# VH-VL binders against o27280, part 128

Target 1, 266 residues: o27280
Amino acid sequence: MDSMNVPEVLEIKRIVEESESVKTFIFSWDFRREVRPGQFVMVWDFRDEKPMSVSLIDPVRSEIGISIRRVGEFTDRVHGLSEGDLLGIRGPYGRGFELMGRDILLVGGGIGMAPLAALADEATARGMRVDALVAARTADELLFLDRLEAAGVNISTCTDDGSCGFKGFAHERLLTLEENHDMAAVCGPEPMMFQVMRILDERDVPAQLSLERYMKCAVGICGQCCLDDTGFRVCAEGPVFWSQELSRVREFGRYRRDPAGRRVPW

## First folded at step 7 (VH-VL)

Design d10 (framework fv_libevitug)
Fold by ESMFold2-Fast, scan of step 7:
Structure d10 (fold): chain C 266 residues (1-266), chain A 123 residues (1-123), chain B 110 residues (1-110)
Amino acid sequence: as target 1 above (266 residues)
Amino acid sequence: QVQLQQSGPGLVKPSQTLSLTCAISGDSVSSYSAAWNWIRQSPSRGLEWLGRTYYRSKWYSDYAVSVKSRITINPDTSKNQFSLQLNSVTPEDTAVYYCARESDYGSGLFDYWGQGTLVTVSS
Amino acid sequence: QSVLTQPPSASGTPGQRVTISCSGSSSNIGSNYVYWYQQLPGTAPKLLIYSNNQRPSGVPDRFSGSKSGTSASLAITGLQAEDEADYYCQSYDDSLYGYVFGGGTKLTVL
C-alpha cells in the first residue's frame, strides 16, 4: 500500500570511508519523498533490517547518505558490500530536527555526528551560525570534521585520551564554553546526552536530542522503541525530542532496552 | 599493549569477604571505549561472568543475577585499577578469578585477561 | 548446567578437520554474537574468534567460526599438536541480562 512501508531495493552508488569503523553509503534518491535531518530509514540486507540515521541529504545531486558504524553482525555484512551492490531501504521515518533562531550548537558523540552532519548542512544553507562540539574516544574516531569545515562550521573537538582538542568528555568541554546559542542539537551515547542536556537546561538553551535505539519495526507497534515514563515511541514520536520532554523520562541516561524490550543499565 | 595484573589473598574463610584488585596498564580504567569485568572459573560451574564496571559520563556497574546481592565491583581512577568484593563467601565460591577488559561496553569481546587468581574458601 | 551446550570432548589427528559445536536458544545465540576462547593448561582463556567468524590478529586462518540460527561452530582445519586445549563459546543472554559461556570442550590431538 504505502510505498514508504515497502523496502525499495537501491544500488550502492558510492561508499565513503569516514574512519576505520564507519562508512557512508550513498544512494540515488527521489526527493518527491522528502527527507529531513534527524529522520531515519530502515536498511535491509535481505536477512535483517536495522534503523539508520540519514547523514547526507543532497537534492542537487539527488542523493542520500547513510553512515553505518561496524558494531555487529548486520553492520559487518553491510560493511563487506561494494559499489554496485544492493540494499533495501524503506522510509524515511520519525520526526526531524526543527531549526529556530540565528545560531545553533551541535554536540555529537561518535556515530551521533551522522544525523548532525546533515543538520549542519541545512543550518548553514539557511544562513545560521553553526558551532559544533565533536567528541570521540581518540582523534582517528572523530567523524565528519572535513565535511563540517567545508560547510563553514566552527568546530571544537574533545577526545577521551586528549589526542585532539580538549582532553575529556563532551559535557566537560561544554562547561568551559560560555558562548550563548538560540538552540542546540545533541546526538550520541545516552549518558553523554543526559549530561549535556542538564548543562543546556541550566543555561536556558532549548535543545533537541536524537534517541536512536534498537528497533524491529520503524512504523507501527514496536515495544522496543517505547519510552518508559511518557509512552513515546521513538520510531513514531521520535527519534528527535526536546529536552523538556526527556527530562521527565526515568530511563533516559540510566537505562536502555535490549532487543526484548527489557531494561539494561548503560 | 594492554596488560591486566591481579592481586589479592588466595585463601578466604567462609562468611568473610573476598577482595581482589586488577591493575591496568596500556589503557585507562575510565576509558569510554572499555568495560572492566570479573569472570571466575570452577570445575563445577565452568566459566561464570560476575559483573563489570565502566565509565560513560558517570560510573556504572552491572552484576550477574546469581551474585548480585553479594558483589561490588569498583573503579579506582587514581591508581588505574578496579576491584572485586564478594561478601559472605561459601566453599562454592572457590574458583580461579580473572579480570578482563571488554572492548567497548556491551560488546562481549573480552580481548585482554589478567593472569588469574586461585581463591580457596576453606576454614 | 551451562546455558550454552558444547560437547565435553573432541579429538582428531594432525592434519584433520575438527568441529566443535555450541548450542543455545533464541535469547542468546539466536539474537547475539558468538565468541570463542582457547585455554591452554594453567593459562587464562585467549580470544580466538569474535563476532561469529572474525579472527584477532595472530590467530591462524585454520581457525574459523560460523553461526546458524541458535547454534554456532568452531572449525579447526590442519589440526596441530599445539591446538590441544579447552575451547569455550560465549554469547549474551537477553533473558539473564548477562554473558553466558558453554561448558567447554577438551580437544585432544591424538
Scores: ipSAE 0.000, ipTM 0.399, lowest interface PAE 17.4, mean pLDDT 82

Design d11 (framework fv_libevitug)
Fold by ESMFold2-Fast, scan of step 7:
Structure d11 (fold): chain C 266 residues (1-266), chain A 123 residues (1-123), chain B 110 residues (1-110)
Amino acid sequence: as target 1 above (266 residues)
Amino acid sequence: QVQLQQSGPGLVKPSQTLSLTCAISGDSVSSYSAAWNWIRQSPSRGLEWLGRTYYRSKWYSDYAVSVKSRITINPDTSKNQFSLQLNSVTPEDTAVYYCARESDYGSYLFDYWGQGTLVTVSS
Amino acid sequence: QSVLTQPPSASGTPGQRVTISCSGSSSNIGSNYVYWYQQLPGTAPKLLIYSNNQRPSGVPDRFSGSKSGTSASLAITGLQAEDEADYYCQSYDDSLSGYVFGGGTKLTVL
């Protein structure tokens, strides 16, 4: 038994409204337990447990933040909580992002911007030049723009409906951006990540992509998180993968698996 | 609380330039979470969006096709305000002019409006 | 002319239900969110509904929005005298690359 495998009951210290549908829950954290951008925790509301990416890592204030989008029963219950209420936190889990070079690109879609916001904080603190492409279906789903601006990040936006910035998808906007990055980090809907990965591969930019959908293996049988063709497990070897690893996976961007292991199209 | 306060002349002669300002409190004109809009309202045309300015790594401005050749919307970061300049006005430009904030985060398009300024174009 | 089509007037009696329609095309309502504004005489428009069906804080639940295909609707239940106002729908138009408004509906409470 590991202390990381036992939920610690923590008090919600502060709640930040990121958008109509997203809140960041902030907890005091003992940084003797290391946390890196790209890692996730299991959040337990004393009924159900769900994986959530760490979106804020602040050793100076001794705080972590977890950003949660309201999409169903569990997240509706958590969104109903107030400062002073309790949640169980287990973790952190997974492989975090690696920083390389001087100039980096972040491409985030919707809530996928959450782990990238933590990465942006670390990269800017290290003196790196950070360009962020923040993509969403609509303006109300663009996240962390004020926080990225405060950190000194160079921000580009795009929305499917044109309500903010470039009208179109992330990969369409990416084609109009400068190509001279040493690495990229990408997190968002899997079809978006597939298209972005393809462009970055053509530009010879090494990319790291976070596959959050497979984090269910943290609460179940690890074999169910196995990707096609490669045999590696997202919860053990991910959720962050290099683009060269994902380019060998037929499943990525095409289909997923149900609980029975059957392939289901996106 | 966000407040928008408009100022400018209420009477402009045909062929002259209409100039209005909108002072912002409770938010920054360079905030990434906002865009700053001009909208007018007349009995003949109803509500009509004229354009916007916003900061996203650099300043951008977008203009409605109907006024694009005559309009400029400019931010002033030092005074935390933005302005409208509409050139070569005609009596058809007579309207109540509003400034408005467009929110990026909450889907709250035009969530705060200025008080409105009646501009009459006549000789 | 307005790009989005609204009836120029609507009426109801106190306590009744009134609906105001807003019709567009695939390039605006069919592809984008719809917003509704209430304008009382002599005042600026006030945001009433955003993202098709959401209410800002302070807007009573008597007001609701919906969208189906290229059309949207504003419903007011339990109509009150204070609801007498002009109502405007708004969306973004992809082909114009800009915001578009309906012509407005004058609601009279009989």
Scores: ipSAE 0.000, ipTM 0.393, lowest interface PAE 17.2, mean pLDDT 82

Design d12 (framework fv_libevitug)
Fold by ESMFold2-Fast, scan of step 7:
Structure d12 (fold): chain C 266 residues (1-266), chain A 123 residues (1-123), chain B 110 residues (1-110)
Amino acid sequence: as target 1 above (266 residues)
Amino acid sequence: QVQLQQSGPGLVKPSQTLSLTCAISGDSVSSYSAAWNWIRQSPSRGLEWLGRTYYRSKWYSDYAVSVKSRITINPDTSKNQFSLQLNSVTPEDTAVYYCARERDYGSGLFDYWGQGTLVTVSS
Amino acid sequence: QSVLTQPPSASGTPGQRVTISCSGSSSNIGSNYVYWYQQLPGTAPKLLIYSNNQRPSGVPDRFSGSKSGTSASLAITGLQAEDEADYYCQSYDDSLSGYVFGGGTKLTVL
């Protein structure tokens, strides 16, 4: 229990280059500390600490993987590391995804496919039918296609520029997919997730959505992890929420917080 | 600017194999952004989807239940084309055969079609 | 004979509104999206509407689609002479594990 709050210095066992901008860092993991898809860890490079979703959970090999997109100073430094180098890992934290029923739809945008790839592994291991809609700006930014295919997932793709799959956005592609699933899980940019949620609500499909953008502190103390109408803190009560919970949050898909905590349109 | 050009015999005898090809320009047959379909049209049965082939890490094919035991749809990456083979044909297989691009497998969006090939099955 | 049922013909005069129906069951239209194709004489079908009500780029806004329960409808407003064609609906059928089409509607512009 208390080990979840103590950083453990782990050796990078393997690095998988997922794309030009995304790498998966794989570590040996002691599964006495259970990890579930949708949970995150705090990654410490001995200068800064940032939350990252777990993208691989492999109890057979005793490994976890953390997929990181290069978007700033911290992630640029981490991308410069090699196998054998060290990172501090603390966690896991947050609510994971819940699986129910016999079939699940996954809708992932960009790096949002990372937690969904771990969920796909668990769902297929449980014998569920898994359909995944993988969305990105371009073909080179589609993530985990080979891994999902190897797991037996039924894959649909879309890219903004039409370089792979449907030409258009995830919600536009979703309109062409079958209407009935027992549940869905969604992770990606909030405007995408908002549009996808609306379609799933109209289809009466219960959906879980992951709100990674609010993870701006090591713990939920700073208040920027707080959702506007409900008082939920993503670090403490998320990052995974049911669509019914998010339908009450006026900020979701419309506004974000700047560094001063002010509401800013997407 | 995708174009599909069909070729193959227009007359097939009952019990023989019907073979058609669809040559692709403006896209790759192994493109992740496409699935390649055969659809036929006859006065008696209307439009009828026969099946598709598409590439991910390997080639996949899906076939309509009504023809599944007699049909093969195969890609040829070296010639950038795909083909239809329909075994043990009967006069009921007489139709105009179209190849069509589906924008992604499972989308149902047939955005480009070949010119159509009339195939007559008679003795 | 077709899995989806369309009226075999429809007609209108220029400027009028025409509606073409497509009826199915819970295993197809009731559970899946509907697509519409226009086929001009001597040509291959052309995609007109996808995902019940979406228009591809280049299709005039006079064409619209809708779906309710196990039925779908194509509406053409401001009917023009060049709209004279055959119209086909399409869906996916869960029981057949494949795409299914309507029998087609021949639209005559009088």
Scores: ipSAE 0.006, ipTM 0.486, lowest interface PAE 10.8, mean pLDDT 84

Design d13 (framework fv_libevitug)
Fold by ESMFold2-Fast, scan of step 7:
Structure d13 (fold): chain C 266 residues (1-266), chain A 123 residues (1-123), chain B 110 residues (1-110)
Amino acid sequence: as target 1 above (266 residues)
Amino acid sequence: QVQLQQSGPGLVKPSQTLSLTCAISGDSVSSYSAAWNWIRQSPSRGLEWLGRTYYRSKWYSDYAVSVKSRITINPDTSKNQFSLQLNSVTPEDTAVYYCARESDYGSGLFDYWGQGTLVTVSS
Amino acid sequence: QSVLTQPPSASGTPGQRVTISCSGSSSNIGSNYVYWYQQLPGTAPKLLIYRNNQRPSGVPDRFSGSKSGTSASLAITGLQAEDEADYYCQSYDDSLSGYVFGGGTKLTVL
């Protein structure tokens, strides 16, 4: 829709510093325009637009939050903004997560916890039991632990360097944890998601995985959003996919593509 | 079938470096779904996990707190093996040393073990 | 001293049921899976039970595992002479950031 394709200029109401490299920008939102966990918006700084997942959905306060990691020129400029400054927001776009069952598992790596934090809020509000496995390289990069704890989520952590919780990767930690989930939602680096998916498939737990690396165009007209074997466009068909869909994608978890389209190992 | 074959000295003097090697057949040391461990066994300390090495996008190694300052576990992809180096050994390091594969999924499932090497630390 | 506590010995006669306990804390067994290994004299330990109660291919159904709170148990029914061995439990310890083993139980078949 044209109304979704025109950025609305919104004032930054509040900024939460989640870590040295991650901030959550909070805006007033009119919930006549629905937004669901797993969807993304295009953030416009009046020079460039980039896709960002929605990390907070709060209809009571009429607010949404967008968590942004500092990784380049655009995000560096956005991180330099203050409360009261303006950003353009358009969307939401994409397929969100579906909640099913009574007991759910969330597995997040780094900034991938952002869309899962929004999902955790919705799941706990529905009275579901939520277990979250939060993974990062170091303790300083574990995100949303206080928010998840406040929501009543059962939290397990792991860090690559052992600075907090289990020393190891998300999939290795998952193998030490007991089963008992009706579904899982997974978001993080693609190699992590691939390994987690394999374990969940063995446990016969249906999983939804969020792929964000291919979101180049909010309207889905660019080829960068396509997956190798399925032809799915991440921004149009995703970013959330069921594990049975991703199990047929030859590149998932094994390699990525550079700007020239060459295969590059993870 | 996976087989692990150990080699190294059975006698080491105190303060020297203990070096053991584990040769792998039936799997690759750089297998993305495996981790390669050293575990020792002594009458005084029982079974004790020492550490592991594994390949994901790069090589990682994890070590038990009790030996972390003295231990190195390294892969050798060209020979399909991995090694243990334990520095500044004392008589308390006398043990049977095992290499072990953490299965396709990791996290403590030691599904294949080497034959074990008795290492005596004595002057 | 081992982090996980097992009785040092257990015994039974052929055909009987024997149970071996493994006690830990919230940082290990209370939060993580339990594994069991059988060690015959002069051999390396062999995986007997994984993830609390799962059996690898080739392990008889006479062997079963269970976990409750911070403790785990290995049960052997229809005890046979060849079951005479040392048995070790294993878990992960969050506080130590590493794997921990029990002290072992020597099972004697009388």
Scores: ipSAE 0.005, ipTM 0.422, lowest interface PAE 16.2, mean pLDDT 83

Design d14 (framework fv_libevitug)
Fold by ESMFold2-Fast, scan of step 7:
Structure d14 (fold): chain C 266 residues (1-266), chain A 123 residues (1-123), chain B 110 residues (1-110)
Amino acid sequence: as target 1 above (266 residues)
Amino acid sequence: QVQLQQSGPGLVKPSQTLSLTCAISGDSVSSYSAAWNWIRQSPSRGLEWLGRTYYRSKWYSDYAVSVKSRITINPDTSKNQFSLQLNSVTPEDTAVYYCARESDYGSGLFDYWGQGTLVTVSS
Amino acid sequence: QSVLTQPPSASGTPGQRVTISCSGSSSNIGSNYVYWYQQLPGTAPKLLIYSKNQRPSGVPDRFSGSKSGTSASLAITGLQAEDEADYYCQSYDDSLSGYVFGGGTKLTVL
């Protein structure tokens, strides 16, 4: 164990139920280890270790939060835990979001709102105007609306099924929103992020996009996360990338890779 | 279950201020999932969007360029209603005025409409 | 003045297919959704089509919307006497920063 890579066993201080499928696990945190929005930690349930984005960063209360969607065996076990139970936390890792200008647009799909919720807190604390487009398949999957409201964020919603807000996809909703942002940050399913990136590029809005599948690259597992055959520096730079970098990657938004490395369409 | 009921005078003299109110039931005027709009309809100009008000940690209003200098749309949270004030009216402002709920700010989905109020601008 | 262009009238007989056009520009229909409203005499407009081609509850599947480039169309199949009404298209205009409507089409069922 070295000092940068040592897991710490932490008690679950509080659990917030964000939806039927999403919970935020809150831990006391020593902020001598800096954590920034867009970074992730490795969560260890004493069987498996998985990367999870940090969704709450609160130096005043000395807390961090980690939001986890229930999608498999690891996340199912973690969702079965209660306040007072223990998890191993290692990190933080990866590049955080960079803030610039006075106005920011956040575009989040589903659990992709988790790192953006932390970013919203930082942006509002810096005095930025924050507009958030919160997208999900259904109303029940819209996340962090109460936190964003409490932070003074200007909220727009959309659902694929029309159960809340605009009926349609995030990129379709984005076409109806004001164009005047100094920057944007985007996190969600890759097909959504690709369509949103195209619109922001047409509007000349610089955007940062967070790619969950590249979180392993930041901890040195390079072979599973290369974006193209030219040796693009994903392992050193992820999970957050500028839109200019991603616009040159043929893989982004078109296909993913299965465990065998084969291309699978989204 | 959402209903919008309009009230206000149907006759206004030229140069006066037109004032209409829309009372909301089945939803809150400060709902984050809604914006509250005024739209008018006249034989000469058809349907015209005039503006909206909505709550996102504070109140915002947007207005159509054609009326921006004369129009104010204000919420009243205590009465769960919103109003339209249009200053310096001319005969060209004669129209049926509707209030309408937009299902989210910027969506353009006017899913519930008030009954309409005919406003005649005449001496 | 209407920003979006619709034919002032359309007609058909029961069972026929009728199409109502709505023409705009790159700043409105070319970049944004198109919505359709039905208005019966003496009533407020009623939302008929929204988003890609979605209908509110109670709107028959005989009504459908489409968009190509800077133009949109409302199609009514199996035309019924009850469909006789005024129809309006709506979009958002980026250059005006506001919602815009078509001039309306009076549909007569013969």
Scores: ipSAE 0.005, ipTM 0.420, lowest interface PAE 15.0, mean pLDDT 83

Design d15 (framework fv_libevitug)
Fold by ESMFold2-Fast, scan of step 7:
Structure d15 (fold): chain C 266 residues (1-266), chain A 123 residues (1-123), chain B 110 residues (1-110)
Amino acid sequence: as target 1 above (266 residues)
Amino acid sequence: QVQLQQSGPGLVKPSQTLSLTCAISGDSVSSYDAAWNWIRQSPSRGLEWLGRTYYRSKWYSDYAVSVKSRITINPDTSKNQFSLQLNSVTPEDTAVYYCARESDYGSGLFDYWGQGTLVTVSS
Amino acid sequence: QSVLTQPPSASGTPGQRVTISCSGSSSNIGSNYVYWYQQLPGTAPKLLIYSNNQRPSGVPDRFSGSKSGTSASLAITGLQAEDEADYYCQSYDDSLSGYVFGGGTKLTVL
């Protein structure tokens, strides 16, 4: 009944292979419907529908991009598609990132670099100085390094196994970076985001963090309760939150939810 | 190893402020992996959670809606303790009051309890 | 009165199986972990079960928890005289933004 809540069937214009497990699907987009970094869309393969963050926003070419990691049956089917094939897209949904000041730090883990890549483009276009800490388990899982370099972003990397850059976790690498920033944006696994948030709070750097879980609730198609211990709804108010809001959420960084919506320790 | 020791008066007059303290040993009141709770027990209401305080980058407190207008729970890092103040008490506030540690890794998991303090609100 | 509903009493004989129920709604048990506490006369409640079905160190395997939909159960097998106590369930209620308890069940070992 709402035009935004009805999927629009779009042709896959281009596919970019980001890594062995990640592809970016690019579609023509009418920018009379505004899209901001940090927002997501519902991707429909005519069988199942899943939320995906927008990773490319290009008003000049009239394109959006959606980066998808192969992690299950739905994403496996979508990865099997080719240029010219069709997907349903609804949205955008959720609140996006806000940009403030002159310098921004991006901290991304794995596929969490996807919404941050779109943010890097916007921050650079506004004349901000952008530093990115890109983290992954291995070198092969570091995403968007070429795109960030082309945009003029100052890049630091870390991998758990030491195969590229600093050997260790994102928060351990962040402790060796001494530059102050006007703000930060963080996206990745919740335990990583939680540790990074604590360091940024100690440095008095305001941070925005993106939680991708429970995004279906934001569109009213969710049978799972998305409330935490404080009654704070990720689906309704997210996916982007200020660090002060998340520091009160007891399950953030400690618990995940299984397919039935039950809390499970990390 | 973690122990909670309660202290405070057992008799309070109606309209006055009830004040209790809970001393912590074996953990820090500012420990990131804990929250510090007050829970009371009465025959008429059973077990009733009153609120908590905890440290993340800043101190936070959460309170049950039934007492929110009258209650304050505060940490004291120098003494490694936390306190309960409940204003404008009535006979309905008569209960055994417990302090309890809540584990971050088991949110809602009250793993250590104080001994309990019977507070009677009577003239 | 209590947000979570428990039977006020339960009884059994030594060696028997006893089950204590705890009923809630989608905003509490349906969405959150369930905890169980044992309270012996004159003492503070003691954690018996956490995260629906986990036992702390020192709790006998005769005690088990389960959760289905908006309800939870505590099962005691091989009932012993020392199990005579009050039992309370607990969860978090999203609509109240706070922890909620059951009214308690007084277990008598006959």
Scores: ipSAE 0.000, ipTM 0.402, lowest interface PAE 16.5, mean pLDDT 83

Design d16 (framework fv_libevitug)
Fold by ESMFold2-Fast, scan of step 7:
Structure d16 (fold): chain C 266 residues (1-266), chain A 123 residues (1-123), chain B 110 residues (1-110)
Amino acid sequence: as target 1 above (266 residues)
Amino acid sequence: QVQLQQSGPGLVKPSQTLSLTCAISGDSVSSYSAAWNWIRQSPSRGLEWLGRTYYRSKWYSDYAVSVKSRITINPDTSKNQFSLQLNSVTPEDTAVYYCARESDYSSGLFDYWGQGTLVTVSS
Amino acid sequence: QSVLTQPPSASGTPGQRVTISCSGSSSNIGSNYVYWYQQLPGTAPKLLIYSNNQRPSGVPDRFSGSKSGTSASLAITGLQAEDEADYYCQSYDDSLSGYVFGGGTKLTVL
């Protein structure tokens, strides 16, 4: 809990190659500072600082992991680093997932599986039954399958091209899965999350959705804390939201922001 | 390349059902990245959105409040098309009817339009 | 009457700047994106501007959109004869749960 809004410089202990575009960076962590699934940290490469979800929380080994997809200049630079190199880490920040009931569903698209992998670890450690729907464009982009399997998670996959599991989108696959979950957690592209949320609402399954765009709220930036239908919100409310909260936000699943902060269609 | 081609009768008697079809090429009517809309245009009302259908978890349809009690918009996945049924028509329903693709569902972004069909409601 | 208000006509000469306004309320333009369409005689409307100020591929940069509060504007710089058309704004209305259009503006190039 000793975050002073100053990055701690940590050595990269291990790097796991998750796919051609995703790596998990593992650091020693002092668990006097609590970390929960669904929270994020600010990663500083000594030029820029970006929010990244925590994908591994291991108090036994005293490690955290941060999974990073290569999507721009910052992430390209970080992907060029090696074990032994240094990164600045501050946090954790934001509201994490809440576990409820005994039988839970995880629905992840692409890098959205990162915070859900950490949640799966906690849920299985609590003796919960975990079903995970892992979605990607192709088989090579499916993330954390070995880790989820090792944890005892019941895995379903879907790929847009049909190269692994169901051919189609996450919401199409979800329609073929059983309906008896006490809660769901969803993370991925907003259009996917919107589709999945609608199905879960019809099934009366309470859902928590993690929105990357609201991570900056947790670091105290007023403009980043606004939701379309609520005006100004406190930073502690994101990035994880219940589906009932998101159903009020017209922007969710319809629009994104460009780098200038303008609303553009997905 | 997306194209929308409309068909249906141009004359309908008052109190009867107006029926139009829009055939889609270059996209799928069940594409989750699209919604399929009907919009009409008349001298008295200008452009008026009537409703849409789209596939997400199941088929959904949304309708404008002004026509909600009389309108049905249905997909036909086997023919890759969607239709408009407007019941109990009156002369006020005389308009040019357009089908339109809405890009990336519920975006409001009507990026492709059919050619339009003039429907006259007269006895 | 339309939910969104546009002037019924506008005019200009070649090379001039012309603006077309679109006025709404907090339940439509104030809360949602604005779109603009150009309609040439005998044709379907064509998307000109989306998300307040974005252009589709093929639309000249002479066309621009803006939004402030509950109002939006379409600006045409370097007006050309082929710009003579009807122009319509569009938004979503929260209270109606549907899309709404302006009454249209007939632009005459003198």
Scores: ipSAE 0.000, ipTM 0.395, lowest interface PAE 17.9, mean pLDDT 82

